# VH-VL binders against q96il0: the designs that were tried, part 52

Target 1, 167 residues: q96il0
Amino acid sequence: APERGAERRDTAPSGVSRFCPPRKSCHDWIGPPDKYSNLRPVHFYIPENESPLEQKLRKLRQETQEWNQQFWANQNLTFSKEKEEFIHSRLKTKGLGLRTESGQKATLNAEEMADFYKEFLSKNFQKHMYYNRDWYKRNFAITFFMGKVALERIWNKLKQKQKKRSN
Key: E = the ipSAE of ESMFold2; O = the ipSAE of OpenDDE; V2 = 0.75 times the mean of E and O plus 0.25 times the DockQ between their complexes.

## First folded at step 3 (VH-VL)

Design f1d (framework fv_ebrasodebart)
Fold by ESMFold2-Fast, scan of step 3:
Structure f1d (fold): chain C 167 residues (1-167), chain A 120 residues (1-120), chain B 108 residues (1-108)
Amino acid sequence: as target 1 above (167 residues)
Amino acid sequence: QIQLVQSGAEVKKPGASVKVSCKASGYTFTSYYISWVRQAPGQGLEWMGWISAYKGDTNYAQKLQGRVTMTTDTSTSTAYMELRSLRSDDTAVYYCARSLPYTGEHFDYWGQGTLVTVSS
Amino acid sequence: QAVLTQPPSVSVSPGQTASITCSGDKLGDEYAYWYQQKPGQSPVLVMYEDSKRPSGIPERFSASNSGNTATLTISGTQAMDEADYYCQAWDSSTAYYVFGGGTKLTVL
């Protein structure tokens, strides 16, 4: 995806993450799509008095996001590479150059590209199935910890209520 | 060949329900989401929601007032969209479209459309 | 309530350059996508991620996104380009897809 110049601060040359959520946000922030994965990063809000259990949930969500980012960055890179190789191979088989008479990149029609997409998807079927399985497992773990956090909050409210009533 | 083929045109009375099908072929059905988009006569495109072909999770546009349900049948690689309590302003061409999980914010392949007419 | 605003119609003579705009507050932070729809047909993706062209789309199609305005440009417009054009963006606050109202391009 093209960078948007001055409005996209993640292009800064220092090598440090430059994603900038709104100032004084008390909510999770969704940013622009990552250049490589095309996924939107989420910057998680860290509440005042975060419990160890809440921290574990947040870290699990952050780890799952990083896993997703890495998977799709790698998948998109593989897709782009194989697409280029497919186009070059088909043009060579047809006896055509990589450039038109006007100097433009030669392209394949939609019907020919459909063959590539079908081959790519069938070739990557197992990889996508493993991704979905792991995504499901990660969501189970996240849901489980969300439940534990909810129970902890209920318990803490009950403890506070007991203290108030005993006074 | 990647293709989405929808069910035929429907004529319904106000208050009825309609269920449109979208049969996918030429790709791994469970690796993608299916989105539904409608277009009233002479009007623009309106996104209705999406469903995961693998997990079955859905996200619906609030403007449909909870009248829509999206489902899939992985054994037949078919997605379904049911719209209940039909009104005359639901008259539209209904499209299914393939969406990439987490990578694409656009629709790369579209069904041919299904005309649903709601009239008394 | 993200809104994308397009002119309802644009007219151009064959061989001239057509420009279709799409304006909305979300476009400053979000990618624009463009679809072409001919009468009786399904929409077809013609531009994605502001300025990228899918395989099979003629090079005379180009696009940009600057500030809060995305622009689809068709150079050397041909009769076959006559269609309705829709912009689309992502609304991160609702997790919804948002379409512009559409622009009818007339080539005469």
Scores: ipSAE 0.000, ipTM 0.445, lowest interface PAE 17.0, mean pLDDT 79

Design f2 (framework fv_ebrasodebart; at its last look DockQ between E and O 0.03; V2 from the best seeds 0.00; counts 0 for: pae E 19.3 > 2, placed apart)
Fold by ESMFold2, look of step 5:
Structure f2 (fold): chain C 167 residues (1-167), chain A 120 residues (1-120), chain B 108 residues (1-108)
Amino acid sequence: as target 1 above (167 residues)
Amino acid sequence: QIQLVQSGAEVKKPGASVKVSCKASGYTFTRYGISWVRQAPGQGLEWMGWISPYSGNTNYAQKLQGRVTMTTDTSTSTAYMELRSLRSDDTAVYYCARDTQYLPSGMDVWGQGTLVTVSS
Amino acid sequence: QAVLTQPPSVSVSPGQTASITCSGDKLGNKYAYWYQQKPGQSPVLVMYQDTRRPSGIPERFSASNSGNTATLTISGTQAMDEADYYCQAWDTSTGHYVFGGGTKLTVL
């Protein structure tokens, strides 16, 4: 449930021109779910006048997205591999084949499948704990840099108003 | 008996296109993906892409983006691969293979191969 | 895009154990697959999901996948095992299959 902070999107960076060519937007885009991670990638907008701080924030968000997609793609593969191994071992104990006559994979009853899901979660508990820690660490860093960018934008607006008043 | 039967050999000129068919039998066609793999003479296997007959979704190798189209016809249990703008280095045996549309993936049944020769 | 590296050739005497390696970055975190191809024939799946054998593949074929390396092992190698062998994995970043360059196994 820590998704509230991660759902923030900065769609109007400081100094962005109001003109947007058709092949790029003035704001971030959310794409369809990635087949392997089941996460929706964000296509980050790059303004023409991106400051060094804004660039660092965007790259950190891109790196976090790539890290997150890789984690869930790998976990989905591990889940599938261990599920198949669990089903295989239980079918072997019953003296049953791995596939039905129609070529579909043989399954186990709901009670046995529930045992698998519980065991998978328990076995991978430490990995998920480290994932959650790293997720919060990354979200904290992103939020901190968002604050820095916001202060930079306020400072630039104040300097522009000071110049107008002196002129 | 699970089988994938491909169309016959073809000879093409550079710049033409080729469409190879792959007819599946002995299993529920929409339950498995179809991968396409090619092999140039004396060379290794090169994955071209895959298609889900269930959803119509495709995933093409980067090298072939824009030149390849994969389709299926569920009424005939047939997959098709079309390669456009042929070059001499597209001369290869083209295979279809049954594959799962879900991870983990593997190619457990292969067609007999279709030789496509591209020559002036 | 990931690259899978195989030795170009491996030679063994009949009855000896052949070992064919496949190296790739973090390959042990992916499922590895092995295919046998004899001259003029379609590839045949000989190992899947790292360690599993399809029905009809002799028990002398085994495989492992850990770290950066998958290995196909053929014990008691026979003349009929002479073929090209390809490893294959799934690249999760692109969703693409990747084949190794192939290894020619010679039984002499």
Scores: ipSAE 0.000, ipTM 0.450, lowest interface PAE 19.3, mean pLDDT 78
Fold by OpenDDE, look of step 5:
Structure f2 (fold): chain C 167 residues (1-167), chain A 120 residues (1-120), chain B 108 residues (1-108)
Amino acid sequence: as target 1 above (167 residues)
Amino acid sequence: QIQLVQSGAEVKKPGASVKVSCKASGYTFTRYGISWVRQAPGQGLEWMGWISPYSGNTNYAQKLQGRVTMTTDTSTSTAYMELRSLRSDDTAVYYCARDTQYLPSGMDVWGQGTLVTVSS
Amino acid sequence: QAVLTQPPSVSVSPGQTASITCSGDKLGNKYAYWYQQKPGQSPVLVMYQDTRRPSGIPERFSASNSGNTATLTISGTQAMDEADYYCQAWDTSTGHYVFGGGTKLTVL
């Protein structure tokens, strides 16, 4: 019987998904969902002739991604811990074991879990409001810089066309 | 005020039994579990088990299985812990504690402790 | 049986920061609870659910959890903080509570 390797429950690594795109990639790569945040990481392409404005945009996008990964990794961990504690406390109150007669983990029904979800959302409402606010701020900033980069690219293309007409 | 008041100190002989009481007040007794924790002299805290006053169901530490019985009387809001076949190593301060049934959880209120001395 | 490991003793000068660690194989997926016990007294809950402080506990008490290690931090430690500190978690397989071995905090 093959020894089912003890799945090393990796502690929530503070690190960005180790997804490494091919070195010769000329575009952004999207990785598989992160196991903690469930968000797909994006590896941003770095052009050889990246302008300062393009670099600023790339950094802002990267920082925003890292912020999102950390937020949801922590939120999912908190949710999992609270959920498990709720289930345990409820089973204890009911005098039920943590395992069924078949050896499966005992669970609560959907109705009982509805109380948990309601309470969890209520407790975390303010946190989610702040997250949403900051998410909008970050995305507005990104959009603004995207516009600037677009304008810069247009201007550079016009200059190149003028130079070709003069020669 | 939420309080747990335990019975007084006991002196027992080896092989005897002891029953410690814990009277709860200031809260709805059936909404919280009761945990029992003991502490031998100069030693750390050892969890003994818990009881649900709501269901009457219990969970005991494996080390004490067969020797410990926890019960509750909802009419008097009192929990009881009986330890049988006492040994010298059972000499300890025994605590009851409120074991929360809802989030946030934890042993948030403790009794004053009951010293049980087992001596020949 | 899940074991929580604490240092047996920690010493700190008044006004300094004390840190007490609690390590366990499954602690990363569990909430840690912390209790203070003074000589001849009952334990008192000082931290719950890793980072939450009960009412009446001073703000100088904080806690964190990273991986399989929980840490109780006491900033600006006072003489009155001299006590034994115990971490606690529960085992999802048995439903049993598990205490750490305790840490004696001495304020020198």
Scores: ipSAE 0.170, ipTM 0.733, lowest interface PAE 3.1, mean pLDDT 87
Fold by ESMFold2-Fast, scan of step 3:
Structure f2 (fold): chain C 167 residues (1-167), chain A 120 residues (1-120), chain B 108 residues (1-108)
Amino acid sequence: as target 1 above (167 residues)
Amino acid sequence: QIQLVQSGAEVKKPGASVKVSCKASGYTFTRYGISWVRQAPGQGLEWMGWISPYSGNTNYAQKLQGRVTMTTDTSTSTAYMELRSLRSDDTAVYYCARDTQYLPSGMDVWGQGTLVTVSS
Amino acid sequence: QAVLTQPPSVSVSPGQTASITCSGDKLGNKYAYWYQQKPGQSPVLVMYQDTRRPSGIPERFSASNSGNTATLTISGTQAMDEADYYCQAWDTSTGHYVFGGGTKLTVL
């Protein structure tokens, strides 16, 4: 109902919202790309027999996902906002309207846009460097804990074989 | 400045419905979810449900299923919570609060609260 | 029905360490959050995702979450810390939040 348009729901059969992941899933669920970050979210399944080490790995992966989603959502929104502001400022300075004769959004030529891109990249250089550093640190930590979990599983299998042989 | 501003106090008769509004400002409304939490006089906090302004997807507390509806209007950056078939034990301060969509960062910004009194 | 249990009251002297517990079945498998509420005010998030402190919350606030118990710890407790404290858990499988009953912290 149009009157109740505020109650409309976008149902994504393959998507996962924070509060409504697919029920009865025994595996991780991968959703569609987020509107702002353009990254696909993962909803993590929690096994009933999850070990403390497995829990630590899962929480680390969830934290890394949220960090990554927030970084790119903020970066993309900032880029889009500053790009539009730059275009509008330049068009106003030239005495041009925001729309062309055909009703399309007025744009700047490649030479003028190159100035924006250079400034944006220079302004955000350190931010992107810190992102890359943190991205590598986070993935190193994840890989390290994945290794620990793998070793724990091998050890548990060896323990189980030992128990079977002693009985 | 990030703010959530709620509608004013309401007095209702048993069996009536109430609709509380929560207007967001200072952030991108569709990037965060909105939780609703109530608190009866002298009692603790009770989570009622959550809505995504981006997807329109909702998740309601079991105790309130069938009586509560949450909606959003992205053009006005406003969230709404409607509670039907009111009873005297629905008397409470109702809060809206923002939270992240994928992994909750907790409810970091809260509205001022709306007192709903249900009396005969 | 899943329930988070908090002591109804905790009392400490100024400068002492306050510990507020929150107990629930397999709480450590979930994420825990803590809120401070003073009379007539909206709650304030003081700890999130088990151990993380929001910007603006003093370093004397810390928290843990392991096994069945989450704990909020306030070192060097000050009179301004007197308030009701609520724990909250987020269940990944249901997407539901659940609040503890709350603890009144008195600083004598």
Scores: ipSAE 0.014, ipTM 0.619, lowest interface PAE 7.3, mean pLDDT 83
OpenDDE, second read of step 4: ipSAE 0.148; ipTM 0.716
ESMFold2 (binder alone), look of step 5: mean pLDDT 90; pTM 0.930

Design f2a (framework fv_ebrasodebart)
Fold by ESMFold2-Fast, scan of step 3:
Structure f2a (fold): chain C 167 residues (1-167), chain A 120 residues (1-120), chain B 108 residues (1-108)
Amino acid sequence: as target 1 above (167 residues)
Amino acid sequence: QIQLVQSGAEVKKPGASVKVSCKASGYTFTRYGISWVRQAPGQGLEWMGWISPYSGNTNYAQKLQGRVTMTTDTSTSTAYMELRSLRSDDTAVYYCARGVDYSKEPFDYWGQGTLVTVSS
Amino acid sequence: QAVLTQPPSVSVSPGQTASITCSGDKLGNKYAYWYQQKPGQSPVLVMYQDTRRPSGIPERFSASNSGNTATLTISGTQAMDEADYYCQAWDTSTGHYVFGGGTKLTVL
């Protein structure tokens, strides 16, 4: 849940998957999917003369990526754990072992798994609603700051042309 | 107040294993990676590897592949580094450091170091 | 074995400018970092991303990185600057950090 009245939290990488972009690259880099979140991390380029507004936008995008990575890694791990617990529970209730006679891992059919999916979605409904709410808030903020950065860059280019012409 | 506090000095026999701990405080543990760096007596710094407390992903120095394992316990905000098949040339001070590769930042906070002596 | 080469020692008098070099193949294409270590203490970050100085590090510290050589420069060197200095870089091809051998700065 969102914090109110707390110290401003540091924004830092949440341990996204390591990838090796060229150093001194002038572009953002997209890495391989994270093992747990299955999302591709972006390594953000930091220009030498980054403006305070550009830094604010970059940090906001980094914070949003970290938040998104954390949400989906936790969600996927919870899903996998609860799915396995459900399968084991259902097999035990049926008097079946965890392995088939051939030694393969025992599974449930799609109709049996429908009970799990219905329960998981119901249990996580509120959590996903909060995720969507925060996702929209973060993206609206990013869009507004992207607009401000674009206007700043246009203004700087116009200033540069005016200075060149006045000289 | 950001702090990394390491476990105490250890004396081990050749062939044994050592596990050093690094307890983090003052920041959100899962937001930053932990790097391990060692320093033999009178020698320079040697990077051993890095772990993400968030994902559990690790990256180990080539020469230590197969001998080192890095883990974390997010419930206690503690990182661990286990080195196996110890040799006398593993005698060193072992440091943990908060590493931030994502922002192209290096190791901004360091633990106090743990002396590991390997002798018969 | 070090990929990055530093001189083992540098000596200066108080008030002089100290320069510590770090050489490696195409090092200027990588970000260089610098750490200060005093006897019995943990390393302290003094420069990052070639030229950036962390909060709390005196303005006397500056650095550059081009071609094959990164340089840490300490202007108006003080007795308190006496320490071992290590350069560090990320090797994109291996995904590993590498440290230089270290330079002992002596302030007479």
Scores: ipSAE 0.000, ipTM 0.450, lowest interface PAE 19.4, mean pLDDT 79

Design f2b (framework fv_ebrasodebart)
Fold by ESMFold2-Fast, scan of step 3:
Structure f2b (fold): chain C 167 residues (1-167), chain A 121 residues (1-121), chain B 108 residues (1-108)
Amino acid sequence: as target 1 above (167 residues)
Amino acid sequence: QIQLVQSGAEVKKPGASVKVSCKASGYTFTRYGISWVRQAPGQGLEWMGWISPYSGNTNYAQKLQGRVTMTTDTSTSTAYMELRSLRSDDTAVYYCARHNIYDSGTPLDYWGQGTLVTVSS
Amino acid sequence: QAVLTQPPSVSVSPGQTASITCSGDKLGNKYAYWYQQKPGQSPVLVMYQDTRRPSGIPERFSASNSGNTATLTISGTQAMDEADYYCQAWDTSTGHYVFGGGTKLTVL
């Protein structure tokens, strides 16, 4: 049996691709899907006149993205690893090899795989509940600060309008 | 290969603060979280909190909220735990340990050697 | 708040089977971990994800986790197994790691 304490390398905390926005861009940029999480990273544009409130919102969005990327990269790796272990264990119990006579990987039928999915969901129920809870909390906070930034920008535009015709 | 090396023993007066360091080597520092666990003389293990070296995100035990701060320095692969307003009942061996913060299925797999902090008048 | 309860001590004769329990509400729905600590030393992971052994841990160590109770079993117990043993689980409500109170294993 594989030794997991020494093999604790199924963690992929931040596998986000290192891509830049197109030349001449002043916007946030969306990169290609990450290899491990399958989520597209957002590269945030930092304006030279960023307010403290805008900075707080950007940092909150960046932290949320890192958390989300880390969670799904680890979840996907754990799923793949446990699926393979389940298949190998069941094949071993049946006295079957890992490959068919044709050289293809031996597989389990849909009924046997249903057992794996039920076990996986059961074991990961609390982990998924933690994710969902934190996801909603983070989205609420982001929406709240987006509203504050919008109000700040409106107020600044009104200020600029007042000064436009002053000497 | 993988190693966590902590700073040396400290003696403090009540009301002072202490900052313990934990230097990681043999792995990519930002890929794993660091938990802090303490043990009073003759007592069991008490979990204090964890930090992500990548994001700086922390989660502290309720009992220690407001007195503890965890930080990291990624340039030196070092984690720090600062405990303020020290009391005699904070006398303990303080450990750092490696884990994955967002995966409940990961253990505290490598531990530092421990740092004895003695709080006495 | 999750609370894990362990017996404070367990005694066994050399060569006999030692059993250390860890009880918590719906603990079987969580992964359980076990640590061994000898005097003056850091804890060492001896079992993870309920039933799995790290490299270097003898096969005489085994564990189970179901219902409200996780159990660490040491078959053919040796003098070198004398230590304090701690169970640990993840509390999803707080995002905290929770330790049991510890069990002192004495090999007489």
Scores: ipSAE 0.000, ipTM 0.476, lowest interface PAE 13.2, mean pLDDT 80

Design f2c (framework fv_ebrasodebart)
Fold by ESMFold2-Fast, scan of step 3:
Structure f2c (fold): chain C 167 residues (1-167), chain A 121 residues (1-121), chain B 108 residues (1-108)
Amino acid sequence: as target 1 above (167 residues)
Amino acid sequence: QIQLVQSGAEVKKPGASVKVSCKASGYTFTRYGISWVRQAPGQGLEWMGWISPYSGNTNYAQKLQGRVTMTTDTSTSTAYMELRSLRSDDTAVYYCARELPFSGDQYFDYWGQGTLVTVSS
Amino acid sequence: QAVLTQPPSVSVSPGQTASITCSGDKLGNKYAYWYQQKPGQSPVLVMYQDTRRPSGIPERFSASNSGNTATLTISGTQAMDEADYYCQAWDTSTGHYVFGGGTKLTVL
């Protein structure tokens, strides 16, 4: 399920080419990965003659991107923090110090870490389900507005063709 | 407890193929990715590719695309890396390494002991 | 297409601070990772996500990552720290891992 859900959409497509800083082009630009979410932000280009419908679509895309960035930044931070807390609690339960006699950080074995990953995924299952629900809801809205924009552009093209072919 | 144990050293002639194995133990094999990294004598680390034991998806370094194939056998918790059309500059120690399962965890926490592959005539 | 550049060697006296740099275009906008490799051994993770230490790594190891340069810093360097150090980053757009060329740390 996770591989068929939000993570597939959050991963940059293999077909997306590397982007340079804008060169006065009329295209969107992809930035470097965010340190916390590890997702690449998109810097949206604003056309001079952007319609109200196109503006609504762009704002929806920008808001969805910000929401997505915040979710994964928080998820990654939560994972790292809870991993440390899990290690500390297990070591305390065993009566072991946080450091070995040599001054190294005390570690848990593989079986104990596997238990952490299982607990983390099960505990966050509901959160990930809500994320996926909201992700699909947002993408449905984006697709709907993309359809409207496409129809607007087709209509404008038809108007242009009629003008060129009229006597 | 967590271990990645690789197959033994290989000596091959140019044009041959080699298949290195990496047996994982001490964790749920399908929850972690496996990357392959090689190191020529006296040289640095070179990433070769990555495989997900969960999905079977792979991603290979461009310079090895078409020559390398990575596979896994989940029933034995073993990853494989096959390199074809061997050249003398493929002489290296080949490592398998475990990746963490989450976005942002793009690093290797456990490594195999390495497999020396020598390509000579 | 990303290239990570490290100095080939760094030398320090015991007890001094060693600094090993890793340079790449906009590297500070990516996570950097560090590995230690001693002769005849597999690499060992010493730093992850720019500044975080794995369990078992001494607190004298620290790191930073900003702009184009990530830095691994070893305070109070000991003879046992003598090793090759490699930085690593991940390219989200390609899903490829990139290693620096490595730095040999000599403690004299």
Scores: ipSAE 0.000, ipTM 0.451, lowest interface PAE 17.5, mean pLDDT 79

Design f2d (framework fv_ebrasodebart)
Fold by ESMFold2-Fast, scan of step 3:
Structure f2d (fold): chain C 167 residues (1-167), chain A 118 residues (1-118), chain B 108 residues (1-108)
Amino acid sequence: as target 1 above (167 residues)
Amino acid sequence: QIQLVQSGAEVKKPGASVKVSCKASGYTFTRYGISWVRQAPGQGLEWMGWISPYSGNTNYAQKLQGRVTMTTDTSTSTAYMELRSLRSDDTAVYYCAKDYTGQSFDYWGQGTLVTVSS
Amino acid sequence: QAVLTQPPSVSVSPGQTASITCSGDKLGNKYAYWYQQKPGQSPVLVMYQDTRRPSGIPERFSASNSGNTATLTISGTQAMDEADYYCQAWDTSTGHYVFGGGTKLTVL
């Protein structure tokens, strides 16, 4: 269960887990799942000759990742908190203690939890819809800039070839 | 309309016991718990314990364990709190409250003043 | 067992924002609740599940809960908001409720 108000060690300043790629890496690196968001962060390779357009794309991708990580870290924390409260409420209603006879944490079965999942999804429907909307907007923007970068690289290749040919 | 109506004020001597009632109406009595909270004059709120009208199970504040008993009568939708071996520092307004985990104490009784004096 | 700490008093002028804090170890991992109590009256639930307002509670009431501190915020404070405010949480390890010591809000 995630700790509310996560400490610095398992999250980056933006709520993203930070694991540095190998120093010699020359491509994007995918890290382990973040403790709170359960998403794998992408650590972006920065070329020595990065164009302003390439920098804009990279920053947009980084910002989108941070937004995405923070959203899911917050959602997972809320889910965990509401799940525990629901379980305790149901155990209380059934007249059961919070611990089993053997001292283990008492839990509800899948059928009993179905109502909680249904309610949680219902309560968060609008929030998730706005998340999906913004997620698609961000990905369309990223795709658009990826296209621009691709065209820039093609143009630069053609310019370089023409210059070499003229030499 | 949801209401919790408590019994009237009591004056007791040290060493006596008091039993406060809380009659619920406007909801299914067995669906929610009842918590008891007290407040000494000029002091803050102190949780005393909880009872499930459905199961009869209780959970009491450690400080009051052994002196307090909570019961319910589902046929009259009434909860009871009995406090024994009364001391002067038990002088307080005693409240019952509907206990719903997601909202905690969403409805309260009007309170019952219990005065313990010689 | 666990202690919830509130300032004893907070004073604001009418129309100003009042902020009442409630501190406890890892309070952000629990739901916080807030009650308003006026002299001679029973407490009234004004905030539940950290940030949610019951029906009938004015929009000027809001709250947050993060880390070790829960905060009740009253914007555009009115004379009618003058009361004692109590935070509360449920300790899942004991199955016990715990209240803060209370904060007297004075609107002058």
Scores: ipSAE 0.006, ipTM 0.521, lowest interface PAE 10.7, mean pLDDT 82

